# Designs tried in a protein design chat: VH-VL binders against Protein TIC 22, chloroplastic (TIC22). Part 6

Target 1, 202 residues: Protein TIC 22, chloroplastic (TIC22), of Pisum sativum (Garden pea) (Lathyrus oleraceus) (q9zst9)
Amino acid sequence: ATLTPNHVAKSLAGTSVYTVSNSDNEFVLMSDAEGAKSIGLLCFRQEDAEAFLAQVRSRKKEFRGGAKVVPITLDQVYMLKVEGIAFRFLPDPVQIKNALELRAANRGSFDGVPVFQSDLLVVKKKNKRYCPVYFSKEDLEYELSKVSRSSKGVGVSQHIMVGSFEDVLKKMELSEKSSGWEDLVFIPPGKKHSQHMQEVIA

## First folded at step 2 (VH-VL)

Design m23 (framework fv_umesolerbart)
Fold by ESMFold2-Fast, scan of step 2:
Structure m23 (fold): chain C 202 residues (1-202), chain A 121 residues (1-121), chain B 107 residues (1-107)
Amino acid sequence: as target 1 above (202 residues)
Amino acid sequence: EVQLVESGGDLVQPGGSLRLSCAASGFTFSDYWMNWVRQAPGKGLEWVSFISSSGSTIYYADSVKGRFTISRDNAKKSLYLQMTSLRAEDTAVYYCARDSYGWIYDAFDIWGQGTLVTVSS
Amino acid sequence: EIVMTQSPATLSVSPGERATLSCRASQSVSSNLAWYQQKPGQAPRRLIYGASTRATGIPARFSGSGSGTEFTLTISSLQSEDFAIYYCQQYNNWPSTFGGGTKVEIK
């Protein structure tokens, strides 16, 4: 008993990441250690994808003609992953810093893309609940500040849970219907949850 | 191009103090975590200290806690290691190293050439 | 802290031969493991990170594998410039720790 790929993809709609494509709009893939695997790099910051493009151009002159940074949404990425294409995510360094500060003992490694959640933020529509998951800790803190304003004043960061995006996706894929994992909706960096929810939930 | 250059290594008597510097060029220094790693003559690598990009998070190896202080000046693109109460066991080549997390994933991608600290009477 | 154990301490091989270096962690470090090459009088150079990802400019003859507690660095068809000391590093837990090194020397 698992959630469908379409359900998981829907939860990821609207979040853009950045990759490098060639002139035919195909992914520029990187080789692993043996040159045997092809892995796509997906950056949460456009400037990181630009740096990767510069690195590729310095090695291969043929990429000077037509290679470019292209935005792609995480729902599209997820469907390509389901079809067997391997990807590596390059997280926003600010969000890694935020995750490590919430986990004071880490030495500068965080497996995967940080995501942030609070049980104080649950959106109810009719008989259905939606639990927003943020790629930006700052965005979640902003939304929590609104809740604190209208309720009793409480410490914002005490209500923030951190996890890895890859682990959350894996748990969604393995969950049963009515487990609560079907309630998750990922919020794009820089967007208000109400704005995004209107576009995705319908 | 991207490089790190250490300086400040010298001969110091036990109990003395010394400040090491590491000058960064060719990249946005303020975006990167930085580390100090040392290597005693003929021995392996030992991690010494870490500082986050803003300087707000700092960690030390147990062998140097309370004696060494890591700091950075992002405007000057420089990393520092203040060493006090030096012991013979602190004799080593000291490397500064850039933490590559956030750009090509983790581990130390750029290293300086090192600066030798000798603690001897 | 996590103890990193490398074996063998010294590996004697001839040019053109295959070298296999092992690194074991005292507890799981996931895939947060890097390999470095160090030549006499030089700073370490990162070869592999994430257990199996080759760093920019590193020749295809270098390959890394493993996860959890057991890791391997393989150098196929050794060249004269590959004679050096190789270190593994875990960066999964504070403090970061290095192995004792494997010296790859000419037979």
Scores: ipSAE 0.000, ipTM 0.436, lowest interface PAE 16.6, mean pLDDT 80

Design m24 (framework fv_umesolerbart)
Fold by ESMFold2-Fast, scan of step 2:
Structure m24 (fold): chain C 202 residues (1-202), chain A 123 residues (1-123), chain B 107 residues (1-107)
Amino acid sequence: as target 1 above (202 residues)
Amino acid sequence: EVQLVESGGDLVQPGGSLRLSCAASGFTFSSYSMNWVRQAPGKGLEWVSFISSSGSTIYYADSVKGRFTISRDNAKKSLYLQMTSLRAEDTAVYYCARLPTYYYGSGEIFDYWGQGTLVTVSS
Amino acid sequence: EIVMTQSPATLSVSPGERATLSCRASQSVSSYLAWYQQKPGQAPRRLIYGASTRATGIPARFSGSGSGTEFTLTISSLQSEDFAIYYCQQYNDWPYTFGGGTKVEIK
């Protein structure tokens, strides 16, 4: 049995991203890189969605005054993707920089939305194991600062693994229930895992 | 696969009423605005009505305003056109057409159409 | 309302010939213009939107050009399957309006 869409969506609850909609709550779409498909743009920073809205308003008369930046949670986005709506994420540039520094990449680009995790951070609640995945490297570093100095040994950054959010979602969807992928919980930017877990896991 | 299927077309007397339906499948109906477009036999296309994705914004062609009412039921994935005070000039094939969300750049228009349903207004 | 005028009303061409269809708006519609193909007994099929963007699955022989008030649909090498009526439509302003159509016939 593979993980259900509902299980994957639950792991994404509480993280807001920003898109542009018209007064009727319809997404403003853009072309993908190949120019062949209409896709919705989802920004991890509200200011990036506001910049996109400004561009749309300059070109579309029907968006003067009616269009707006709206938040949508990643669990809602995931369910729309399951139904066939294509989205492209625009990551936080600070997190792109963080991912590139951790990878020591020669070329100055990262493909996808960076996510960060550590084998030193596993949360146990009600006899169940949870593995937090962070959209903000700084949030993960803060949590790792609470681990004793002796267990930090070689420095915080050597215990941080970086990956692509899109790749993680794909692997979760393909996994079996006892694979360990069911243990992942995505932590919203600016939030501690303890606060988020209290809100998501009742 | 995106599909739109119209129904409800019939032969009706002048002054009569009809309700047309359009059943949507293969996409998230509640995320798209919808339109009715008609075509009289042997004639060109005429836009009839628009309804936003939520149903809150509605527009009509002057020729049908006050006589036709567009509505939608997002839970049932259906679009409706209630026609009253029908005239011979309303005789046409009625199509429902999907309007994609505005797109940065060129902007799209009616990407999918149903096969149409024929309304004949005659004595 | 914005009046859309198509010319010619009927165009007779031989297979392999270039067909050029014109559409004029009574006032500027910017690039908010679409072209549709309609075959007998069928619903219209969108060919071009945004004046020049070819819809998915539409053969490369179809191209659109123009902006403002003057628009052209070109079929570079007409095939027998292109026998149809072609409509232009503006969607820059309410009400949306269509041209009267151009019937393309194979000689």
Scores: ipSAE 0.000, ipTM 0.439, lowest interface PAE 17.3, mean pLDDT 81

Design s01 (framework fv_solitomab_arm2)
Fold by ESMFold2-Fast, scan of step 2:
Structure s01 (fold): chain C 202 residues (1-202), chain A 121 residues (1-121), chain B 106 residues (1-106)
Amino acid sequence: as target 1 above (202 residues)
Amino acid sequence: DVQLVQSGAEVKKPGASVKVSCKASGYTFTSYYMHWVRQAPGQGLEWIGYINPSGGSTNYADSVKGRFTITTDKSTSTAYMELSSLRSEDTATYYCARDWYEGLYYGMDVWGQGTTVTVSS
Amino acid sequence: DIVLTQSPATLSLSPGERATLSCRASQSVSYMNWYQQKPGKAPKRWIYDASNRATGVPARFSGSGSGTDYSLTINSLEAEDAATYYCQQRSNWPLTFGGGTKVEIK
């Protein structure tokens, strides 16, 4: 493998997701879709984690009072995944809608966490190229509006690619079968591209 | 607007070498892999290799390893394939095709028109 | 290498009929694409990532499947759909194509 777990984790630094912990600061786990495994739930919206907390409190008396919503960064989540802990992500429904609109032909629900990328937005920093991957389509559109080769509302969406975060992670983990995956950097929702790049490289 | 334009047809004798060009326009040349795919007359598609124009890294199919080289000239946004020690089995139409490699995989969305290589005595 | 088996090899139908083309992989794949090729022309990307139609592809085309079992469906065949269709996996190197299904119109 040419990409270490630390390299993959570093590409995920700065993005917060939300989970529920008990009074001992341990993850509250849920059943997977088949009901066979315990899986940690990670929400891209704080309000979704708060709803899960309310559900947990209504079912288990022992979780009342001490359980709380806790932010955790995706790099930390990735290191826990490397240790064998299974997670399920709850994406932002606004971004699900954005992904379905861009895919057009896929009439089903979007499976996974949407991420967005553009071939018009590649960052050169020092001697390296970085290819930003966005959790928010709106953030990518804002950056594309600054590019002289595109005009917002005139073909800009033709340069936006959509995919699944879970699939991208799998492909990064299999980097020995491809090259260029070391160039990816995930941009946290609501964060200016330039601010995040300064923090990652600083 | 995005185009891949290949060089013209070639007729070669067994044992010779052939070099085919693929000129890219309308996009950032170094942001996409360039694949080469061949098709023998009346047969299916066979992937034979790729190059990453950014770093020059290559990967070749076992069927052509040792006889096949892919190169690029970034100043002209052109990819080249060279196949040596030609055999009659190398008679095919050779296509170049671009592929996004820096994130989301959408497959080979733009193809060259093809270059026919005929190997005959 | 991942082997892709397409069936049938040839499908001869009349306009308005429904066509279903199958592609089976020798092992599970996460990324399957389809290409349309007309005689004497380069292939065109038709479906990507199993179910997404490429720009300009008519709504009568749909792709589906996961794991080892994928299909391409044409709901109501038109004369312009006569072509050979190839599936292609991008999960593992080397990249591999199926043998193709030729769609003919009577």
Scores: ipSAE 0.000, ipTM 0.504, lowest interface PAE 12.3, mean pLDDT 81

Design s02 (framework fv_solitomab_arm2)
Fold by ESMFold2-Fast, scan of step 2:
Structure s02 (fold): chain C 202 residues (1-202), chain A 120 residues (1-120), chain B 106 residues (1-106)
Amino acid sequence: as target 1 above (202 residues)
Amino acid sequence: DVQLVQSGAEVKKPGASVKVSCKASGYTFTGYYMHWVRQAPGQGLEWIGYINPNSGGTNYADSVKGRFTITTDKSTSTAYMELSSLRSEDTATYYCARGYLWDSYYMDVWGQGTTVTVSS
Amino acid sequence: DIVLTQSPATLSLSPGERATLSCRASQSVSYMNWYQQKPGKAPKRWIYDASNRATGVPARFSGSGSGTDYSLTINSLEAEDAATYYCQQYSSYPLTFGGGTKVEIK
């Protein structure tokens, strides 16, 4: 048996992404590369969604009358994906830069949304273990600086792993209970894991 | 450098048990899964199980279930496999291999192997 | 269990020739790795996620494929490439390996 959609969604609670809606509060959709499927665009930075809105308003008058940038949380996005709605993420460029710096082979591009985890961070709450996964490398580095004074500023990046958010989600969906994948909790940008865990874990 | 060092070769009779160790160094032991893979002489690779050293959670292949146990000693950063009721089909080189915590399918560092011979 | 079938079983070529190794899965898989194993040695992670070279793997190696059909290509064989190459899926447990393709240099 694999992890339930509700379990995966709960691991994503509290992280906001930004999309563009029309005056009827419907998502503004794009065509995929094959031109056969409608997909929603989700930006990790509000300013990227605002730039997209400005672009479509300049080129398509349909969007000038009440179209707006709206936040949506990743758990809501995941449940819509489970219902068959396709999305494409636009990641934070700062985090793309961070991901490229951590790759063993330095590449000119990173495929997907970067997420960061450390083998030095495991949180225990109510006899359950949780492994925080960060959308911001800087947030993870801050937490690692508190784990050991001897590690502060020395070798902390050697304990940071980088992966694709989309790939991690696929692997969570395919994994059995007790695999360790059920332990993952995604940490919103700008939040400490302790603050976030207090809000989403009972 | 990340390194996995395994215990020496074993020769056992059918029905006996064997215990093989895999000592990790150069990384945080509890941050990665430890897989076990075996290879019979002149044959291909067979995955037989893993352990998450942080949680103690395990997963075993059907070919060894009921006879196979993986354990860890965090104080020495060592993983162990124990295989009981040995059969001639268990004759193989046994490898430990490190897998990523949130991508446990990647086996990037391997031990040198331990040859286990089951003679009749 | 997902069964991986590798072909050919053995491939004997001269230095400078192109080698193409095939791996077919009994059902669609999302992830495929390749390992290089030399006689008496542990396997080395060679290609991961179908097409990514592991650190230190020469540029002459490339991986490709999706779904049920994957391949490993060596575009100009060197003597040091003599080894057995195994594909491995990690879309589901149990993890499974192909039977291997032995590359021999004439």
Scores: ipSAE 0.000, ipTM 0.450, lowest interface PAE 13.9, mean pLDDT 80

Design s03 (framework fv_solitomab_arm2)
Fold by ESMFold2-Fast, scan of step 2:
Structure s03 (fold): chain C 202 residues (1-202), chain A 121 residues (1-121), chain B 106 residues (1-106)
Amino acid sequence: as target 1 above (202 residues)
Amino acid sequence: DVQLVQSGAEVKKPGASVKVSCKASGYTFTSYAMHWVRQAPGQGLEWIGYINPSGGSTNYADSVKGRFTITTDKSTSTAYMELSSLRSEDTATYYCAREFYDSSGWYMDVWGQGTTVTVSS
Amino acid sequence: DIVLTQSPATLSLSPGERATLSCRASQSVSYMNWYQQKPGKAPKRWIYDTSNRATGVPARFSGSGSGTDYSLTINSLEAEDAATYYCQQWSSYPLTFGGGTKVEIK
């Protein structure tokens, strides 16, 4: 059996993104690049959502109680995606730069939301194995700096793997139980993994 | 493919009520507001109201307020309009239309084929 | 309510001629939308946010304007362009449409 939507959602708990909604709690939607679908915009930075809100407000397009920036967690976003609502992520440009620096071959653009992992970082708690996936390269580097046995003699960046959040989610959705993909947990930007694990793993 | 399919033509007597359906397909029904626009024979377009299907909030034009109700059935992705106490001036083709916003603006992107409502004695 | 006044009511032109349709608002609006309607058919999205062509709308159509004065231009009229064009504002509720300009081909 493949991983359930609830299992995938739980791995995403605690990470906030920002969207624009009106007073009816409707997302302010934009057209897909191909013009085929309407999509909600989800920003990893609050200031990017505020910039979008300013564009909406400048043209007086929010007459049903006004538009506002609303934080929403990725587990809630995932459940809405399961219900058929489409979203486009606007990544943190600092993390796009980090991803491009780690990838040797393809420079100039990164497709999707960068995420970072290391084989040197596996967390065991309550007799279960957890593999943290970071939205911030800097947060992963900080945690790797605490790994005293393996980090000396080889550069920290050589132990960091970069991927796209969208690809990771797709692989989780297609994976069987006991594949290892059930071990993933996403770490919110700016949060230490120990703090997040205390909040997520009951 | 996004489509809105409306119910068939209605002929009603003055004072009766009419209920018109608009079945949506090809998109997430609850993610978009649905508007109703009418057009009397040989006349222009008149906006009469909208519903937000996720929360059920509505807004009606003064010309129909007190006689007009818009509802939805999420399980069938269908919006309904009901107009009561029908008058001859309610004779019109009634259209449902989906609200759409992209980063450039709000507009009605997909329209139903229309339902002709005739009020005659 | 924002009243939209379209002029002229009817434009009768020959193929290849330029048509300019006017829409004036009773108060300033942020942008204007336009819909094309052919006899017996539902309206179709045509121009949105003043100047953006909807998918499938020929390049000969352009929209422009600001404040209270907006226009739709067809730079080289073709037979298939015969229709009524309605402007529509989304600056306040109730939403309102203009009275329409009927474009006829001689």
Scores: ipSAE 0.000, ipTM 0.463, lowest interface PAE 14.1, mean pLDDT 81

Design s04 (framework fv_solitomab_arm2)
Fold by ESMFold2-Fast, scan of step 2:
Structure s04 (fold): chain C 202 residues (1-202), chain A 121 residues (1-121), chain B 106 residues (1-106)
Amino acid sequence: as target 1 above (202 residues)
Amino acid sequence: DVQLVQSGAEVKKPGASVKVSCKASGYTFTDYYMHWVRQAPGQGLEWIGYINPSGGSTNYADSVKGRFTITTDKSTSTAYMELSSLRSEDTATYYCARYDFWSGYEGMDVWGQGTTVTVSS
Amino acid sequence: DIVLTQSPATLSLSPGERATLSCRASQSVSYMNWYQQKPGKAPKRWIYDASNRATGVPARFSGSGSGTDYSLTINSLEAEDAATYYCQQRSSYPYTFGGGTKVEIK
């Protein structure tokens, strides 16, 4: 048996992304790469969603009077995805830069939303293991700066792994129970893992 | 489709250095840790270290510290181990093995075929 | 370092018999893996996190245990099961392996 959608959604609780809704509180959709279906756009930065709204308003007059930028959490996004709604993420360009710097062989593009993890940071609570995954490299580096053992004399970035959020979610969806993928918890930008763990893990 | 292919056998004199390669294919090289494990003839397995190919962090067993270095070349998806000041007790088959950290520590799921290093006068 | 003691060193049984391999840790561990190795071959991940079978491992194999005492059981031994089995802990660095149990078919 694979991980349930509810379990995956809980790992995503508390992280806000930004989308554009119309006056009827419906997502403003765009065409996919092949023009074949409608896709919702989710931005990790509010200013990117505001730019998208401005572009939509300039091209379609019906959006001028009621369209707005709306925050939505990733657990809500995931449940909508389970129900068949397609989304495209627009990552924070600062985090794209961070991912490319850690992956020196990359040719100036990163496929997907960067996420960051460290082998020096694992949390145990109630006899369960939790592995924090960060949307912000800077947040992970801050936590690693507090680890006084383990890594004397080396830069903190040497202890950071980069992954694609979309690939990590796909692997979680395909994994069996007790595989270890159930241990992941995603940390919202700007939050410390200890703060977030207290809020989302019973 | 996932493979780790190691370089060929080495015969070295005491005091020399040896460098063994482990070329990865069929997966994203930077998504997995690479571990090194050795096995002396007729003996059990000994973990000697790992590298995180993404950030370059390493950890080495005390038995090899000061003589052992693990590196990677991301452009060729290759991990290397180098062991210096070779002693007769370093005679062993050396294995590289892939470790999926993102899955929460499932162990070493894919192994190279092994490289035999013989240290003799 | 955490020391893993495997017993027996050698287990010689007939096909169809039940084999139980023991792995005892010098202190409590949270994660125990098992690897199968045949002569001249690289080890294969066999059981991970005490009780999970790796892909392709027959259902006759099971792992159990917690704390300091772990076991690998082969419910009905087959000829292809002849190999050395190593336990390995990953609760702390350095990762350590047991000395291995060699399973032989009569």
Scores: ipSAE 0.015, ipTM 0.556, lowest interface PAE 7.8, mean pLDDT 82

Design s05 (framework fv_solitomab_arm2)
Fold by ESMFold2-Fast, scan of step 2:
Structure s05 (fold): chain C 202 residues (1-202), chain A 118 residues (1-118), chain B 106 residues (1-106)
Amino acid sequence: as target 1 above (202 residues)
Amino acid sequence: DVQLVQSGAEVKKPGASVKVSCKASGYTFTSYWMHWVRQAPGQGLEWIGYINPSSGYTNYADSVKGRFTITTDKSTSTAYMELSSLRSEDTATYYCARSLYGEWFDYWGQGTTVTVSS
Amino acid sequence: DIVLTQSPATLSLSPGERATLSCRASQSVSYMNWYQQKPGKAPKRWIYDASNRATGVPARFSGSGSGTDYSLTINSLEAEDAATYYCQQYSNYPLTFGGGTKVEIK
C-alpha cells in the first residue's frame, strides 16, 4: 500500500550531489583520529565537497594521493540508504537563505534540505498528473514567470511553498497510493521541468 | 595543533554592542563550521549560533535573533560575534567552538567574559 | 526546540563508587554528545555519538543510549572526575544542551 523504494528513487533521478571517494572508488565516510562514527557526507555544492576533501587529506595521509570529489545522483543515494548506509546532506546555502525568507520572519534556522513547490505549477503529460519539486527557488520562479506571462503579463502573487527534502521523502515512504505523493518529481538544479520530465518519464 | 584564541573580557552598559573575535589556527578555516556557545555565571551552556565560513551561511538561536551577527574574515582565519542592544541577561562567558559537518564540538576557545552592568 | 533533561542535578560520591548520569530528550535524537567542564575552564570533548570516548578520556567512562534516553557512566570514580557533565544533541537546530550534572567527590 505504501510507495515502493523504486518509485521513490525514480522521482529523484537526475539530481547530482557530491561526495568524496578514495582511490578504490569507495565512499570516504566522515571519521577522525579518535575513530569517530562513519557517515557519508553529500553536498549539494561541489565546492563544499572539495572543502571536505581538503579536510580529510589534512587528517589522513592515505587520502592525499587518490581521493577525489565525485558526483552521485539522488536516486543512487536513496538506494544506498535503503541498503543501510547513513548519509548527511549539506544544503546549498543560497537555498537555505531562500527558505528562511519564505518561512516565518526572523527565523534563524532551516532544518534539512530546502525544496520548493507551487500550487500554480502542476504538469499534465499523457493524461497523468505530475507535481514538480524544486531544489532551486530560482528555477521555480522562472517557471512561474512563464505562467504569469501567459496570463498577459498581469502580476500574479506567486505562492511558493517550502519544505524539507528529508521530510518529503519520509512522507512519500509512508503514503499510500492515491495520496498524491506518487505525483512528485524532483527537478535538478538548473533544469527546466519539461526537459527533465521528457528525459526521465518518457 | 588546532587552536582557537578569543579576544579579552568586555564590560558594557545596557543598550551597547559587543564584538568578540575567535582566531583559528592549525587547520583549514573554511572546512569547519564555527559555533558560539554562552554560559551565564553559575548556569549551563546555551548554543547561540554558527557560521559556515565557506558559504557565509549563518544560523542563530531565537534567544538572540535580531541582535546577533556572526561574521568571518577568511584572510585572517578569524570568526566574530556581535551582539547588540545588550541586556543584563547577556552577561556570560562566550565560547567559540568548531565542528565538522555533522560532528561534535572538538575544539573550544578559552572563552570571553562579557559583563553587562550600569 | 529539543529539550534535554539531565538527572540528577548533583551527585556526591566517594572514590571507587559508580556514577550514572541520565540525559532524556523531549523527542528522538540521532546524535548525542557529552562534555566535561571544570570550574573556570572551557568545556572539553568527552563522549560523542552516544558511546565513543574522545582521545584521552579514561576507559572508566562509557556512554550509551538511543532515541530519547541516554546515559553517561563512570564505573569507578576518581578525584579528577569532579566536574559538571553536559549532554548535547547535534541532530536538529537549534542545538541544545542539558542543564548539566555536577559530580562531586567526597
Scores: ipSAE 0.000, ipTM 0.433, lowest interface PAE 16.4, mean pLDDT 80

Design s06 (framework fv_solitomab_arm2)
Fold by ESMFold2-Fast, scan of step 2:
Parts: C-alpha cells; structure tokens; sequence
Structure s06 (fold): chain C 202 residues (1-202), chain A 120 residues (1-120), chain B 106 residues (1-106)
C-alpha cells in the first residue's frame, strides 16, 4: 500500500510559505504558464509575496483596502492540493543558485523547489528512523559539520544530493510502506532538525 | 470552448436606462474577472468597469461612476451591465471581456458586442 | 490616469513591407498588451506582456519595449493584417487604451 495523504502532510508540518489574500481571506489566483488555468502562488520568501501584493494593488482597486500577505504551512497546502487546488511555488533564489552550483552540468535554470539531503544524516526518535530533507542547503551543511570533527571543504558538497521538492513529494506518494520514503521529514528554513523533530515528532 | 455571448442591440431615449447581458460558457465563471469596454462610433476603446464574480467586487471608471452597475448571476454564468440616465455620448458598442489573471494581465476572450444607441 | 499615445494614426503600406506601430505611455508601466480589431468585429487578443504572441498570431508579428516606449512590428505585411491595433496598459486601473493605429494595405 502507498503512504496516506495524512502521513505525507505530517512530513511537511512547520514550513511556512506565503501567499496573498483579499479582504475576504480568499487566495489571489494567477494564470498558469499557458494562460489556461487558475492557480495559487506560494512564495518561500515573504518579500516575494509582498512584491506580488504590490503589483495586484496597482491593478485591482479592491486589493488596496484589505488585501494582505498571509502565511500558510506546507502541510495545509498539501491537503488543499489533495482536494484539487493547483499551486505554483516561487522558490528562494538563493536556493536556486545553490541547486545550480551542485548540478554543474545543468542549464541556466532549475525546475521546481530545490531540496537537499545527505545519506550521512539520520535522526532517531522513539526508536524510529527519520531522514531529514532541507529547503536550505546552508542548514544541511551546518548539520554535516557536526558529523565531521575536521574543517569542511569540497568533500561536504559530495555528500549533498539535490532534488525537486515536487518530485520528492511525488515519489513519497507512490511509495510502499518500508520502502524508506516514509522516513522523510522536511526541515523548515533556518531551523535545526533537532528543534523541528521535538516540535513535530512528540 | 470559451464563449461570451451578449444580448441584442438597444435603442433608448435620453434619460432612460439600458441593461446588457454577457453569458459565459466553457469555463468556471467565478474564476475570472469580467470587464466591460465601450467604443463610440469611429472612436477608440474605453474601459468602463469590472466585476469579480466570486466575491462580487466591482470597480467603475470615473466617466460612468454613479450611473453604472455591474452584476452577475452565478446560476446562469451571466454578467450584466446597467447604465442609467443615458446621454447621447453613451451611444457606443459595449463589449464584455474576460480577465485571464494577474500574471498574463490581458483580456483573452471578448463578447461580440452590443450596440446601444441613445436617440436625441 | 495613464495616457497611451499611439503613432502614427494610420499606416498605408503595400504587401511585403514592414510596419512598426508605436505606443508611448505617460509614465513607466509593467505590462503592455496589443489587440487587433477589424471593422464591425470585437477586438481580438494579439500580443500580451509586451512581447508574447497570443495563440494563432502569425510569427511575422512581434512586440517589444519597456518602461514608457513600446512597439508592435509586422514584418512582411499581408492583406489579412489590415485592421486597427490598440495598445493597452494594465499596470494601474483604470485600464487604458491607446487611440489605435489603422493599418491599411494598398
């Protein structure tokens, strides 16, 4: 059997993304790349959502009064996606740069939201194994520095795998129990995995 | 297939009111803004207002504000414009047009137009 | 309100010639769109966000520009291109249109 939506959502708890809502607390929708669908925009940086709000306020009078940037957690986003709502993520450009640096042979763009992991990091809580996946490469590098007693360099990058958040999520959805994919947990930017695990894996 | 079909031509006397309909099909009516644009004979295009069918938000150009109302009937996927206290300068072809969204920012589908003539 | 000034008012050219239509905004804008309108018909989407062709628009049409200066270019005019072309800004409401440029084929 594949992992449940609730299990996948739990792995995403605690990570905030930002969107724009109107005066009635409804999401502001945009067209997809082909101009055919209405989709919600979710920004990993608050300042990107604020820039989007400024553009919307210039174009739609009703947004000048009560429209605002609102945070929403990725587990909430995932449950809305399960209900059929489409979203587009706007990633942190610093993390796009990090992903491109790790994929030396890649073209000048990265498709999707970068996430980073290492086989050298495993967390054990309540006699259960957890494998952290990071939205920030810098956070992962910090944790890897604790594993080695020596100064880090080129060797640290060799132990970091980069992927697309959307692809990782898809693979989790398709996975059987005991495949290892059920062990993944996503770490919010700027947070240590030990802090996060204490809050979500009680 | 997306279509916007407008009601037929109207001839009105000065001081009267006119109501024009725009029936939408082929998409989720509440997911797109509906705009109204008019064009006097031999002249250019003038934006006169919009409605967001989902929340009922409206905005009107200053040239028609106070005389102009846009409404919707979600059950029939129809938008309406009403213009009151008609003047000869309101003689124009009135178009409804769909707003594709915030990032594409253009009117992607237009109704065929409704000619409103205000006799003097 | 943002005023859009189109020039020239009319272009009368022969098939195969290049047409360049100008649209100038009274202040800097983020989005410029273009619509094609033939006599007695509704406007049709043509170019959006300065340079993107709408579905079905021939490759001979191109849009360019930024800030206050935008243009629509038709390389190698064809008879079917005879129409009035309107620019539109949506950076701020009220959404405004230029006065139009009428393209006539001799």
Amino acid sequence: as target 1 above (202 residues)
Amino acid sequence: DVQLVQSGAEVKKPGASVKVSCKASGYTFTSYYMHWVRQAPGQGLEWIGYINPSGGYTNYADSVKGRFTITTDKSTSTAYMELSSLRSEDTATYYCARDIGYWSEYFDYWGQGTTVTVSS
Amino acid sequence: DIVLTQSPATLSLSPGERATLSCRASQSISYMNWYQQKPGKAPKRWIYDASNRATGVPARFSGSGSGTDYSLTINSLEAEDAATYYCQQRSNWPYTFGGGTKVEIK
Scores: ipSAE 0.058, ipTM 0.606, lowest interface PAE 7.0, mean pLDDT 83

